VH-VL binders against Pre-rRNA-processing protein TSR1 homolog (Tsr1). Designs and how they scored, part 6

Target 1, 166 residues: Pre-rRNA-processing protein TSR1 homolog (Tsr1), of Drosophila melanogaster (Fruit fly) (q9vp47r84to249)
Amino acid sequence: APFLVCLLPMHEQIDPMSALEILKSCDSELVVENSPSGIVYINLPRFKQRFAFVTPPVGRGNELIALDYLKVCDTTLLLTTAAFGDDEIFDRWGQRIFNMMSAQGIPTPVVALMDLESINPKRRPAAKQAAQKVISKLLPEEKIMQLDTASEALNVMRRIGGQKKR

## First folded at step 17 (VH-VL)

Design a127 (from a119 with heavy chain S35N)
Fold by OpenDDE, last read:
Structure a127 (fold): chain C 166 residues (1-166), chain A 122 residues (1-122), chain B 108 residues (1-108)
Amino acid sequence: as target 1 above (166 residues)
Amino acid sequence: QVQLVQSGAEVKKPGSSVKVSCKASGGTFSSYAINWVRQAPGQGLEWMGGIIPIFRTAYYAQKFQGRVTITADESTSTAYMELSSLRSEDTAVYYCARSPELQDTNFYFDYWGQGTLVTVSS
Amino acid sequence: SYELTQPPSVSVAPGQTARITCGANNIGSYRVHWYQQKAGQAPVLVVSDDSDRPSGIPERISGSNSGNTATLTISRVEAGDEADYYCQVWDQSSWYYVFGTGTKVTVL
């Protein structure tokens, strides 16, 4: 059975499909199938693993729906971005949904940082540190994973594939 | 044993709407897709759309976009299909059918309701 | 749009083998599913993913899929096998569940 993964933006302006496209680029040999409901199935032969990605609606009013997504998923991939500034790693939506998922006992998520390559190279180290600082406060001992390149995507997939299924 | 039980036959006037229900029992409801497939008299099967109740978002065949509304009530394990602006061509038996598309790439219908005849006539 | 073509009818004597074809361009690249629909009843899944049998389906019923043709095979046909049979695929290109035109199997 595939790993059911919930792509959950921690900022409502993050497009989870962008993350998914990066993930799809991790290997030229991967096979993608789309379900009628929009589930994206990815077979990654390199890891001999299969994944299924879902994306809940985000924003105010969609918290409970998102939680239901999380309840059925094996893994939650929290999506963050460096594009909105160091003070926008989590917006109000992200903070709310994170608190809610923590309260519900959702398993420890994987955290990805997107768009680091889109900012000034000189600012990238500081941006990454800022994101990590936010994550460390919420998830001690967790390291944020970059998600900009195919290589990084492969690492994210590896991390997800290493988690326990529900 | 998984069962899908649909509401009874309907007779409707052109331009009106019909809402058919499909109650699931004997298995998990929320994590399986409930789809609707219709069959005109003496004709083949035509997919209309579906919903995964836990996700609450329905998806539709392009032909029925804007005219069909599929919903689900997890508390009662019931899915609904509402078809508006009925035409004589909408006369058909409407089936709800379960699909395990969330469990894997299982894009088929493993259990079906008994069907609901909807007759549209002046 | 992707279309699945089936013969309108197949006649078979009891004890013989019925073969129902489902034709489409490169259908072998799809996973084909088959349904049996007896008169006045709802369809029943009899073959999934080209050749898998759901629980409760007799071994007499089998499926295959290659090239441009998927085939449902019913061996040792019984009177109870008289029904309409439909092939079905999920077509991502059109985002549509496509059903075949249906085949009426008559047991002579």
Scores: ipSAE 0.929, ipTM 0.960, lowest interface PAE 0.5, mean pLDDT 96
Fold by OpenDDE, last read:
Structure a127 (fold): chain C 166 residues (1-166), chain A 122 residues (1-122), chain B 108 residues (1-108)
Amino acid sequence: as target 1 above (166 residues)
Amino acid sequence: QVQLVQSGAEVKKPGSSVKVSCKASGGTFSSYAINWVRQAPGQGLEWMGGIIPIFRTAYYAQKFQGRVTITADESTSTAYMELSSLRSEDTAVYYCARSPELQDTNFYFDYWGQGTLVTVSS
Amino acid sequence: SYELTQPPSVSVAPGQTARITCGANNIGSYRVHWYQQKAGQAPVLVVSDDSDRPSGIPERISGSNSGNTATLTISRVEAGDEADYYCQVWDQSSWYYVFGTGTKVTVL
């Protein structure tokens, strides 16, 4: 069975499909299949593993729906971005949904930082540290993973594939 | 075993709407897709759309976009298909069918309801 | 649109083998599923993913898929095998579940 992964933005302005496209670029030999409902299945022969990605709706009013998505997922890939500044790693939506999913239990979390390559190179170290600082407060055992390049995407896939299924 | 039981036959006037129900039992409801497939008299099978109840979002064949509404009630394990602006060409047996597309790349229908005849006539 | 073409009818004597074909461009790249529909009844899945047999389906029913043709094979045909048979695929390009035109199998 594939790893079912929920792509969950911690900021409303993050496009989870952008993250998915980066993940799809991790290996040239991967095979993608789309289900009628929009589930994205990825077979990664390199790892001899299969993944399924779902994207719940985000924003005020969609919290309960997102929580339902998480009920069936093995992994929660929390999507963060460096593009909106150090003070906007989590917006109001992100903070709310995080609090709610923490209450019911988070399917094995993985945290990704996107768009680091899009900011001023001089600010990248500080931005990454700022993001990690936020994540460390919320998920003390989690190290943020960059998600800008194919290589980084492969690392994210490797981490997910190495997790125990629920 | 898994069973899908549909509501009874309907007779409708052109321009009206019909809502058919499909109650599932014998298995998990929320994480399986419930699809609707119709069959006109003496014709083949035609997919209309589907829904994964836990995700709450329905998806439709382009042909029926805007005219069909598929919903699901997890509390009663029942899916619904409402077709509006009925035409004589909509006369058909309508089936609900389960698909395990969330479990894997299983894009087929493993269990079917008994069908509901909808007759549209003036 | 992607179309699956089946012969309208196939006649077979009891004990013989019936072969129902489903033709389409590069159908071998798809996973083909088959349904049996007896008169007045709902379809029943008899083959999934080209050649997998669901529980309860007899071994004398099998499927294959290659090139431009998928085939459902029913060996040692019985009177109870008389039905309409439909092939089906999921087509991502058109975002549509495509059914074949159907084949009426008559047992002589």
Scores: ipSAE 0.936, ipTM 0.962, lowest interface PAE 0.5, mean pLDDT 96
Fold by OpenDDE, last read:
Structure a127 (fold): chain C 166 residues (1-166), chain A 122 residues (1-122), chain B 108 residues (1-108)
Amino acid sequence: as target 1 above (166 residues)
Amino acid sequence: QVQLVQSGAEVKKPGSSVKVSCKASGGTFSSYAINWVRQAPGQGLEWMGGIIPIFRTAYYAQKFQGRVTITADESTSTAYMELSSLRSEDTAVYYCARSPELQDTNFYFDYWGQGTLVTVSS
Amino acid sequence: SYELTQPPSVSVAPGQTARITCGANNIGSYRVHWYQQKAGQAPVLVVSDDSDRPSGIPERISGSNSGNTATLTISRVEAGDEADYYCQVWDQSSWYYVFGTGTKVTVL
């Protein structure tokens, strides 16, 4: 059975499909299939593993729906971005849904940082550190994973594939 | 033993709406897709759309987009299909059918309801 | 749009083999599923993913898919096999579940 993964933006302006496109680039030999409901299945022969990606609706009013997605998924991949500044790693939506996740006992998620390569190179180290600082406060001992390149995508896939299934 | 039991036959006037129900039993309801497929008299099968109850969001064939609404009630394990602006061409047997598309790349229908005849006539 | 073409009818004597074809361009690149529909009844899945047989389906029923043709084979045909048969695929390009035109199998 494939790893069912929930792509969960921690900022309403993040497009989870952008993350998915980066993940799809991790290996040239991967096979993608789309289900009628919009589930994206990825077979990654390199790891001898299969993945299924879902994206819940985000924003105010969709918190309970998102939680239902998380309940059935094996792994939650939190999507963050460096594009909106150091103070916008989590927006109001992200903070709310994260608090709700914690309250519901959702397993520890994997955290990805997107768009680091889109900002000024001189600011990248500081931006990454700022994002890590936010994550460390919420998830002690968790390291944020960059998600901009194919190589980084492969690492994220590896991390997900190492998670325990429900 | 998975079973899908649908509501009874309907007779409707053109321009009206019809809502058909499909109650599931004998298995998990929330994590399987419930789809609707119709069959006009003496014709083949035509897919209309579906829903995975736990995700709440329905998906539709382009032909029926804007005219069909598919919903699900997890508390009663029941799916619904509402078709509006009925035409004589909508006269058909409507089936609900289960698909295990969430479990894997299983894009087929493994269990079917008994069908609901909807007749549209003046 | 992607279309699946089936012969409108197939006649077979009891004990013989019925072959129902489903034709489409490069259908071999799809996974084909088959349904049996007896008169006045709902369809029943008889073959999934080209050649997988669901529980309760007799071994006499098998499927294959290659090139431009998928085939449902019913060996040692019985009177109870008389029905309409439909092939089906999921087409991502059109985002549509495509059913074949259907084949009426008559047991002579």
Scores: ipSAE 0.925, ipTM 0.958, lowest interface PAE 0.5, mean pLDDT 96
Fold by ESMFold2, last read:
Structure a127 (fold): chain C 166 residues (1-166), chain A 122 residues (1-122), chain B 108 residues (1-108)
Amino acid sequence: as target 1 above (166 residues)
Amino acid sequence: QVQLVQSGAEVKKPGSSVKVSCKASGGTFSSYAINWVRQAPGQGLEWMGGIIPIFRTAYYAQKFQGRVTITADESTSTAYMELSSLRSEDTAVYYCARSPELQDTNFYFDYWGQGTLVTVSS
Amino acid sequence: SYELTQPPSVSVAPGQTARITCGANNIGSYRVHWYQQKAGQAPVLVVSDDSDRPSGIPERISGSNSGNTATLTISRVEAGDEADYYCQVWDQSSWYYVFGTGTKVTVL
């Protein structure tokens, strides 16, 4: 059985397929298979790790179905972006679904920050620190993981695979 | 033990629709894919589409896109397949079949319903 | 589209071995599953993942897959093995569950 991961955008403008493409770049020998229902399976034979990624619908009206995805998955990868500024790490949707996750007692997720490399290089450390500050108020124990490059993708995949399977 | 029980045989006229039910028991319903496969008399097996009930979004073989609707009701552990604009070529036995898609990456059908004969004639 | 070709029929005497082939270009790169369908009944999974037997399937039924051919082997054939047999793969390039053309096994 693969490690089942929910890719959950914390902003409606985040395309989870962008995150998947970066994750698929993490190793040159990885094997990808798409299931009949559209689940993306990634096998990392070099590290003997197998993952399945599901992406719930997001936005108003999808709260209950997104929670059902979260409850069947072994873990959740929260997707955030630096592209829209510090006040848009979570939009209205992201805040709403996060509040519902917290009320349901779902295990601590892994948090990714994307698009930091689209920012002026001199401003990247400050932008990352600002994003971490936002995340720390909601998840005080969780350190954000950058997700822009192949090596960062591998770090994310190994962090996920090191968690306890549900 | 897992069991899939389907609704009874139907006789339909061309141009009408048919809705077949598939009730699951003896196992988890919500996280297993329920698929629909038909078999015309004396012919092989033809996949139509499926659904993972907890995800609520159906997926379809290209041939049937726009003509078939697949749904699931978690409260009754029942999946449904509705085929519209029936033609005589749609005369077949319609099976529901379970796939452990989330539990196993091999994409096979581990349990099948008994089948529902749908006859389309004028 | 990807097609799985099976011989239309195989005849075998009781106690002998039946071999049912499933042919396609590079089928060895797929995971092949096999179903038995007795007359008037639904299919039953007898082999998954090329060679794995579901619980309750006797070890005299086995499968293999390499190159351009997958094979279902039924050793010590019994009258109860008389059925149609189908191979199956998932083909993501056509986004389709592909079933083989079917093989009728007749026990003489």
Scores: ipSAE 0.697, ipTM 0.874, lowest interface PAE 1.3, mean pLDDT 92

Design a130 (from a119 with heavy chain T57R, light chain R31K)
Fold by OpenDDE, last read:
Structure a130 (fold): chain C 166 residues (1-166), chain A 122 residues (1-122), chain B 108 residues (1-108)
Amino acid sequence: as target 1 above (166 residues)
Amino acid sequence: QVQLVQSGAEVKKPGSSVKVSCKASGGTFSSYAISWVRQAPGQGLEWMGGIIPIFRRAYYAQKFQGRVTITADESTSTAYMELSSLRSEDTAVYYCARSPELQDTNFYFDYWGQGTLVTVSS
Amino acid sequence: SYELTQPPSVSVAPGQTARITCGANNIGSYKVHWYQQKAGQAPVLVVSDDSDRPSGIPERISGSNSGNTATLTISRVEAGDEADYYCQVWDQSSWYYVFGTGTKVTVL
């Protein structure tokens, strides 16, 4: 059975499909299949593993829907971005949904940082540290993973594939 | 075993709407896709659309986009299909069918309702 | 749109083998599923993913898919096998569940 992964933005302006495209680039031999409902299945022969990605709606009013998505998922891939500044790692939506899912239990979390390569190179170390600082407060055992390149995407896939299914 | 039980036959006038129900039992409802497939008299099978209840988002065949509404009530394990602006050519047996597309790349229908005849005539 | 073509009818004597074809361009790259529909009844899944047999389906029913043709094979045909048979695929290009034109199997 595939790993069912919820792509969950911690900021409303993050496009989860952008993250998915980066993940799709991780290996040239992977096979993508789309379900009628919009689930994206990825077979990664390199790892002899299969993944399924879902994207709940985000924003005010969609919290309960997002929580329902999480009920069936093995992994929650929390999507963060460096593009909006160090003070906007989580917006109001992100903070709210995080609090809510923490209350009911978070499917094995993985945290990704996107768009680090899009900011000033001189600010990248500080930006990454700022993001990690926020994540460490919320998920003390989690190390943020960059998600800008194919290589980084492969690492994210490897981590997910190494997790125990619920 | 899994069963899908549909509402009874309908007779409708052109321009009206019809809503057919499909109640599931004997298995998980929320995480399986429920599709609607119709069959005109003496014709083949035609997919209309579907929904995964837990995701609360329906998807439709292009042909029926804007005219069909598919919903689901998890509390009653019931899916619904509403077809509006009915025409004579909409006369058909309408089936609900389950697909395990959330479990894997299983894009088939493993269980079917008994069908609901909808007759559209003036 | 992607179309699946089936012969309109197949006649077979009891005890013989019926073969129902489903043709389409490069159908071998798809997963083909088959349904049996007896008169006045709902369809029943008899083969999934080209050759997998659902629980309760007899072993004398099998499927294959290669090139431009998928085939449903019913060996040792019985009177109860008389039905319409439909092949089906999911087509991502058109975002549509495609059913074949259907084949009426008559047991002589």
Scores: ipSAE 0.926, ipTM 0.957, lowest interface PAE 0.5, mean pLDDT 96
Fold by OpenDDE, fold request of step 18:
Structure a130 (fold): chain C 166 residues (1-166), chain A 122 residues (1-122), chain B 108 residues (1-108)
Amino acid sequence: as target 1 above (166 residues)
Amino acid sequence: QVQLVQSGAEVKKPGSSVKVSCKASGGTFSSYAISWVRQAPGQGLEWMGGIIPIFRRAYYAQKFQGRVTITADESTSTAYMELSSLRSEDTAVYYCARSPELQDTNFYFDYWGQGTLVTVSS
Amino acid sequence: SYELTQPPSVSVAPGQTARITCGANNIGSYKVHWYQQKAGQAPVLVVSDDSDRPSGIPERISGSNSGNTATLTISRVEAGDEADYYCQVWDQSSWYYVFGTGTKVTVL
């Protein structure tokens, strides 16, 4: 069975499909299948693993729906971005849903940082550190993973594939 | 064993709407997709749309977009299909069917309801 | 639109083999599923993913898919096999579950 992965934006302005496109670029031999409901199945021969990606609705009022997604998924990939500034790693939505995740006992998520390559190169180290700082406060043992390139996407896929299934 | 039990036959006037129910039992409801497929008298099968209850996400065939609404109630393991602006051409047997879409790339229907005849006549 | 074409009817004597074809361009690249529908009843899945047989389906029923033709084979046909048969695929291009035109199998 494939790893069912929930792409969960921690900011309402993050497009999870952008993350998915990056993930889809991780390997040239990757095979993608789209389901009628919008689930995206990815076969990654390199890892001999299969993945299924879902994207819950986000924003105020969608917290419970999102939690239902998380409950059935094997892995939650939290999506963050460097594009909105160091103070916008999590918005109000992100903070709420994260707190709810914790309260519901959702397994430790994988955390991705997007759009680092889109900001000034001189600011990238500081931006990454700022994001890591936020994550470390919430998940002390977790290291944020950059998600801008195919290589980085492959690393994210590797980590997801290494997690336990429900 | 998995069973899908649908509501009874309907007779409707043109322009009205019909809502058909499909109750699932004998298995997990929320993690399976429920689709609706209709069959006009003496004709083939036509897919209308579906829903994965746990995701509360319905998806539709383009032909029925805007005229059909598919919903699900997890508490009762029941899916619904509402078709509005009924026409004589909508006269058909409507089936609900389960798909293990969420489990893998299994894009088929492994269990079917008994069907609901909807007759649209003036 | 992607269309699946089936012969309108197939007649077969008891004990013989019935072959029902489902034709479409490059259908071999799809996973084809088959349904049996007896008169006045709902369809029943008899073959999934080209050649997989669901539980409860007799071994007499098998499927294959290659090139431009998928085939449902019913060996040692019985009177109870008389039904309409439909092939089906999921077409990502049109975002549609496509059913074949259907084949009526008559047991002589």
Scores: ipSAE 0.904, ipTM 0.948, lowest interface PAE 0.6, mean pLDDT 96
Fold by ESMFold2, look of step 17:
Parts: structure tokens; sequence; C-alpha cells
Structure a130 (fold): chain C 166 residues (1-166), chain A 122 residues (1-122), chain B 108 residues (1-108)
């Protein structure tokens, strides 16, 4: 019954646990439960829905394992960051895993952009637009969702929960 | 119909290691947790650790950390548990058991192997 | 550290009801599962999630959980119900599958 979600960093410097903590902040009434293997279950009463989050290992050598996570999950939340500039939305790892993911026919993911609030406020619209252009070349139907605040986390959770299960 | 079939009984000397196998059939193997639970003679059940084969990452009860190694081979649908530095207190029946962790908060064991007696004596 | 305490034994006449308790502080906040283990055999899951029966488990076996006590109830006891029974929870605070101390059910 939970919606099984893979948290996949598209840059090796992204800590998926920091994304998960932001997602946990989306509602004061949510309930978290950790499984023996480390799956994080989130019950979000507002949506009457349960989510389960898994985080694969990343970096060179982990490509096949990460693909197996992607295949077993209902959807994937791709994690990107504005912290390292417009040219590092995907690093080399992110590019490799995305190419393999595309070749395997994995369902269209949801894309989050983190750390936009860490850059100069006047540059934020341009940085977001640049990230969107990178994503649009690879996923033309997908719009980047910012993930820095509790309100933005709620929007991401709503987007994930609105997708069809595999 | 899911079945878990374990390797046969073993007699071991103190200080040695034992490796027990657990072959799954009649269902998906890769996405179900396989745990190892032991039962000393006349005693209750004691969880040792487990693995979800597709994630290739084992996890262990604190008591056994550093002494037990749990692995899985997806191509043969077989999980393994290796216990090192054996003592007489490790004499027990060792069970593998399946948990449908990925399907929900199903943190119970729905199918069990027949058990493998490991006797440690000098 | 989290311990599930069961009575060591319960004796019951055929056709009567056996009640097996599993006690722990605030066990009602956990999901409790129950296993039957007949002599010389592996455990078998008989109740999950406090009160759910796996397929093939007769409705005369039932479970409940509230406060500090979970209970496995076996109605209309038969000779084939003679076994050891264990409760179990997952405790994430100790990161451990905790099994109860076990109860031997004897059918008189």
Amino acid sequence: as target 1 above (166 residues)
Amino acid sequence: QVQLVQSGAEVKKPGSSVKVSCKASGGTFSSYAISWVRQAPGQGLEWMGGIIPIFRRAYYAQKFQGRVTITADESTSTAYMELSSLRSEDTAVYYCARSPELQDTNFYFDYWGQGTLVTVSS
Amino acid sequence: SYELTQPPSVSVAPGQTARITCGANNIGSYKVHWYQQKAGQAPVLVVSDDSDRPSGIPERISGSNSGNTATLTISRVEAGDEADYYCQVWDQSSWYYVFGTGTKVTVL
C-alpha cells in the first residue's frame, strides 16, 4: 500500500538524507517509521497516504545496484542542486546513471532542485531557469520542483503521491 | 507457494566458521528480506540479521555485528549466513525466514526454512 | 532492552479457549505478530499486525493488542493446537526484532 520512492542523487555531493529531512518537515502530523533494512516509511495523514523512501548507493561502481532500486520503486525523485553552478546539475555520476535509466525504460521521474536559497537572490530565477533547461533536454515534459522549504516539500510529496503506481 | 530450503546439519569445532544456505522457490526472491533467526536448545528465538537481495546490503543485530556475514545470490535465489569464531553457546538451530518489508510495514516473518542444526563441540 | 514477557505455560481442555498474553510497556503502540511452533518444527506465522490472519489460519485463532498487553486467543482448542507460541515486534529504537519469551500450550 505505500508509494515506494527512490531518492536518487544526480550529483555525488548531494546527501539524500538532507532531502529526506526537508520532506519530513512538510507536515507536523506526519509519522515516520524505519524498517529493519533502513526503508523510511512516512505516513502523511493529510493525504491519507503512506510513502516509503529508499536511497541507493551512488558513485562509480554502484550503477547496476542503483538501477535495481529504480526498477523496484513506483517512482524516483531525482535530486539536483544549485549549489555547484548551472553546469553541475548532473555531475558525471548523474549523467551515467541517467543514461542507463533511460535505456532501461524506467518511468518518468519527479525532479527536485535543492539549495536554490543558498545562492544570490537576484540570480535565483536565472539559476532555476538554467536547471530547467538542462532537465528539459533530457525530460521534456518534466518541470523542476524546488525543494528547500517545508511548503515546497509538501508540493513535492503531493506530486509524488499523485502519480500512478507501477 | 513459497518455500525456503536450508543446507544440512553441521558439527563444528570452537573457533571455526559455519556457512548456512537458504534457497528460495515459489515466489520472488530479490525484493523480499531474508533474515536469520537462531534457537538454542530449549530456548527462544533470536534474530541475527538480514538482507534484501536486490539492495545487496546486509544489516545485523548489534550482538552479531562483526561476527556474522549475510549475503545473497540472485541467480540461484539463495541467501547465506556465515558465523565466525564459533563457541559452544552458538549451538542452535539456525532458521532463514522471509519478511515482505518492501510491500508495507510488514516487519514479521511469513515463511520459514526448515532449520539447520549447528553443533559446536570440542 | 525492550522485552516481551509471556507466561511459560497455559493448560486448556479441548473445546475451551486458550489466552496467551504478551506483556510490555506500551505494547499497544506496536504491531504484534504471533508464531506457532510445534515440537521439532519451524515457527509458523498465525497472526500479523495484532489481529490479521494469514491465509490458511482458522478464524478461531485471533489476536488483539491494547495498552500493555497483546493477546493471542485460540477458541475451541484442538489437540493440534498444542505448541509453543511466540509474540514478536520490530523495535526501531533498539533496531531489533524482539521475540517474546514463549508460551507452551498444553491440551489436556
Scores: ipSAE 0.722, ipTM 0.874, lowest interface PAE 1.1, mean pLDDT 92
Fold by ESMFold2, fold request of step 18:
Structure a130 (fold): chain C 166 residues (1-166), chain A 122 residues (1-122), chain B 108 residues (1-108)
Amino acid sequence: as target 1 above (166 residues)
Amino acid sequence: QVQLVQSGAEVKKPGSSVKVSCKASGGTFSSYAISWVRQAPGQGLEWMGGIIPIFRRAYYAQKFQGRVTITADESTSTAYMELSSLRSEDTAVYYCARSPELQDTNFYFDYWGQGTLVTVSS
Amino acid sequence: SYELTQPPSVSVAPGQTARITCGANNIGSYKVHWYQQKAGQAPVLVVSDDSDRPSGIPERISGSNSGNTATLTISRVEAGDEADYYCQVWDQSSWYYVFGTGTKVTVL
């Protein structure tokens, strides 16, 4: 059975397909298949693992359906971005869905930070630190993982594949 | 054991619509794909579309886009297929079939309903 | 557009072997599944993923897939094997479940 992963944007402006494209770049032997329903399957022979990525609708009014996705998935990759400033790591949608996720006892997610490489290099350390502070307050044991390059994508794939399967 | 039980045969006039139901039992409903496949008399099998109930989003074969509506009701474990603007060539047996799409990446149909004959005649 | 071609019929004596082919360009790169459909009944999955046999399917029914041909083999054919047989793939390029043209197996 594939390891089922929910790609959950914590800001409604994040395009989860951008994260998927970066993840697909992590290994030259990676095989991608699209299911009839549009689920993206990634077979990663190096890990002898098969992943299935699902992307819920986000934004106001989609909270209950997003929770249904989370409940059927083995783990969740929370997508955050540096692109909108330090106070926008979670927008209102992200904060609301995270609170509901926590109340339901859903397993600890993996957290990715995208778009650090798109901002001024001098601001990158502060932006990363600000994102980590937000995450540390909510998930004390989780270190935010940068997701901008192929090598970072491989680290993220290793981390999500190491989570416990339900 | 998984069972898919469909509604009974229908006789319809051209231009009307038909809605066929498929009730699942003996297994998890919400996370399995339910597809609809039809078979005209003496002909082969033709996929129409499907749905994974918990995602609440149907998907369709291009040929049927705009004519078919597929839905699911989790509270009754029932999927529905509605085909509109019926023509004589829509006369067929309509099957619902389950695919373990989330559980298995091989995309096949492991359980089938008994079929529903829809006859379109003037 | 991607079409799976099967012979329309195969006749076989009891106790012999029936071989049902499913032909298409590079079908060996696909995962091929097979269904048995007895007269008046719904299809039943008999082989998945080229060669995997679901529970309850006898070992005398087997599958293989390479190159341009997938084959369903029924050894020691008995009267109960008389049915139509369909191969099937998922083709993401056309976004379609493709079924073969079907083969009627007649037991003499």
Scores: ipSAE 0.569, ipTM 0.830, lowest interface PAE 1.8, mean pLDDT 91

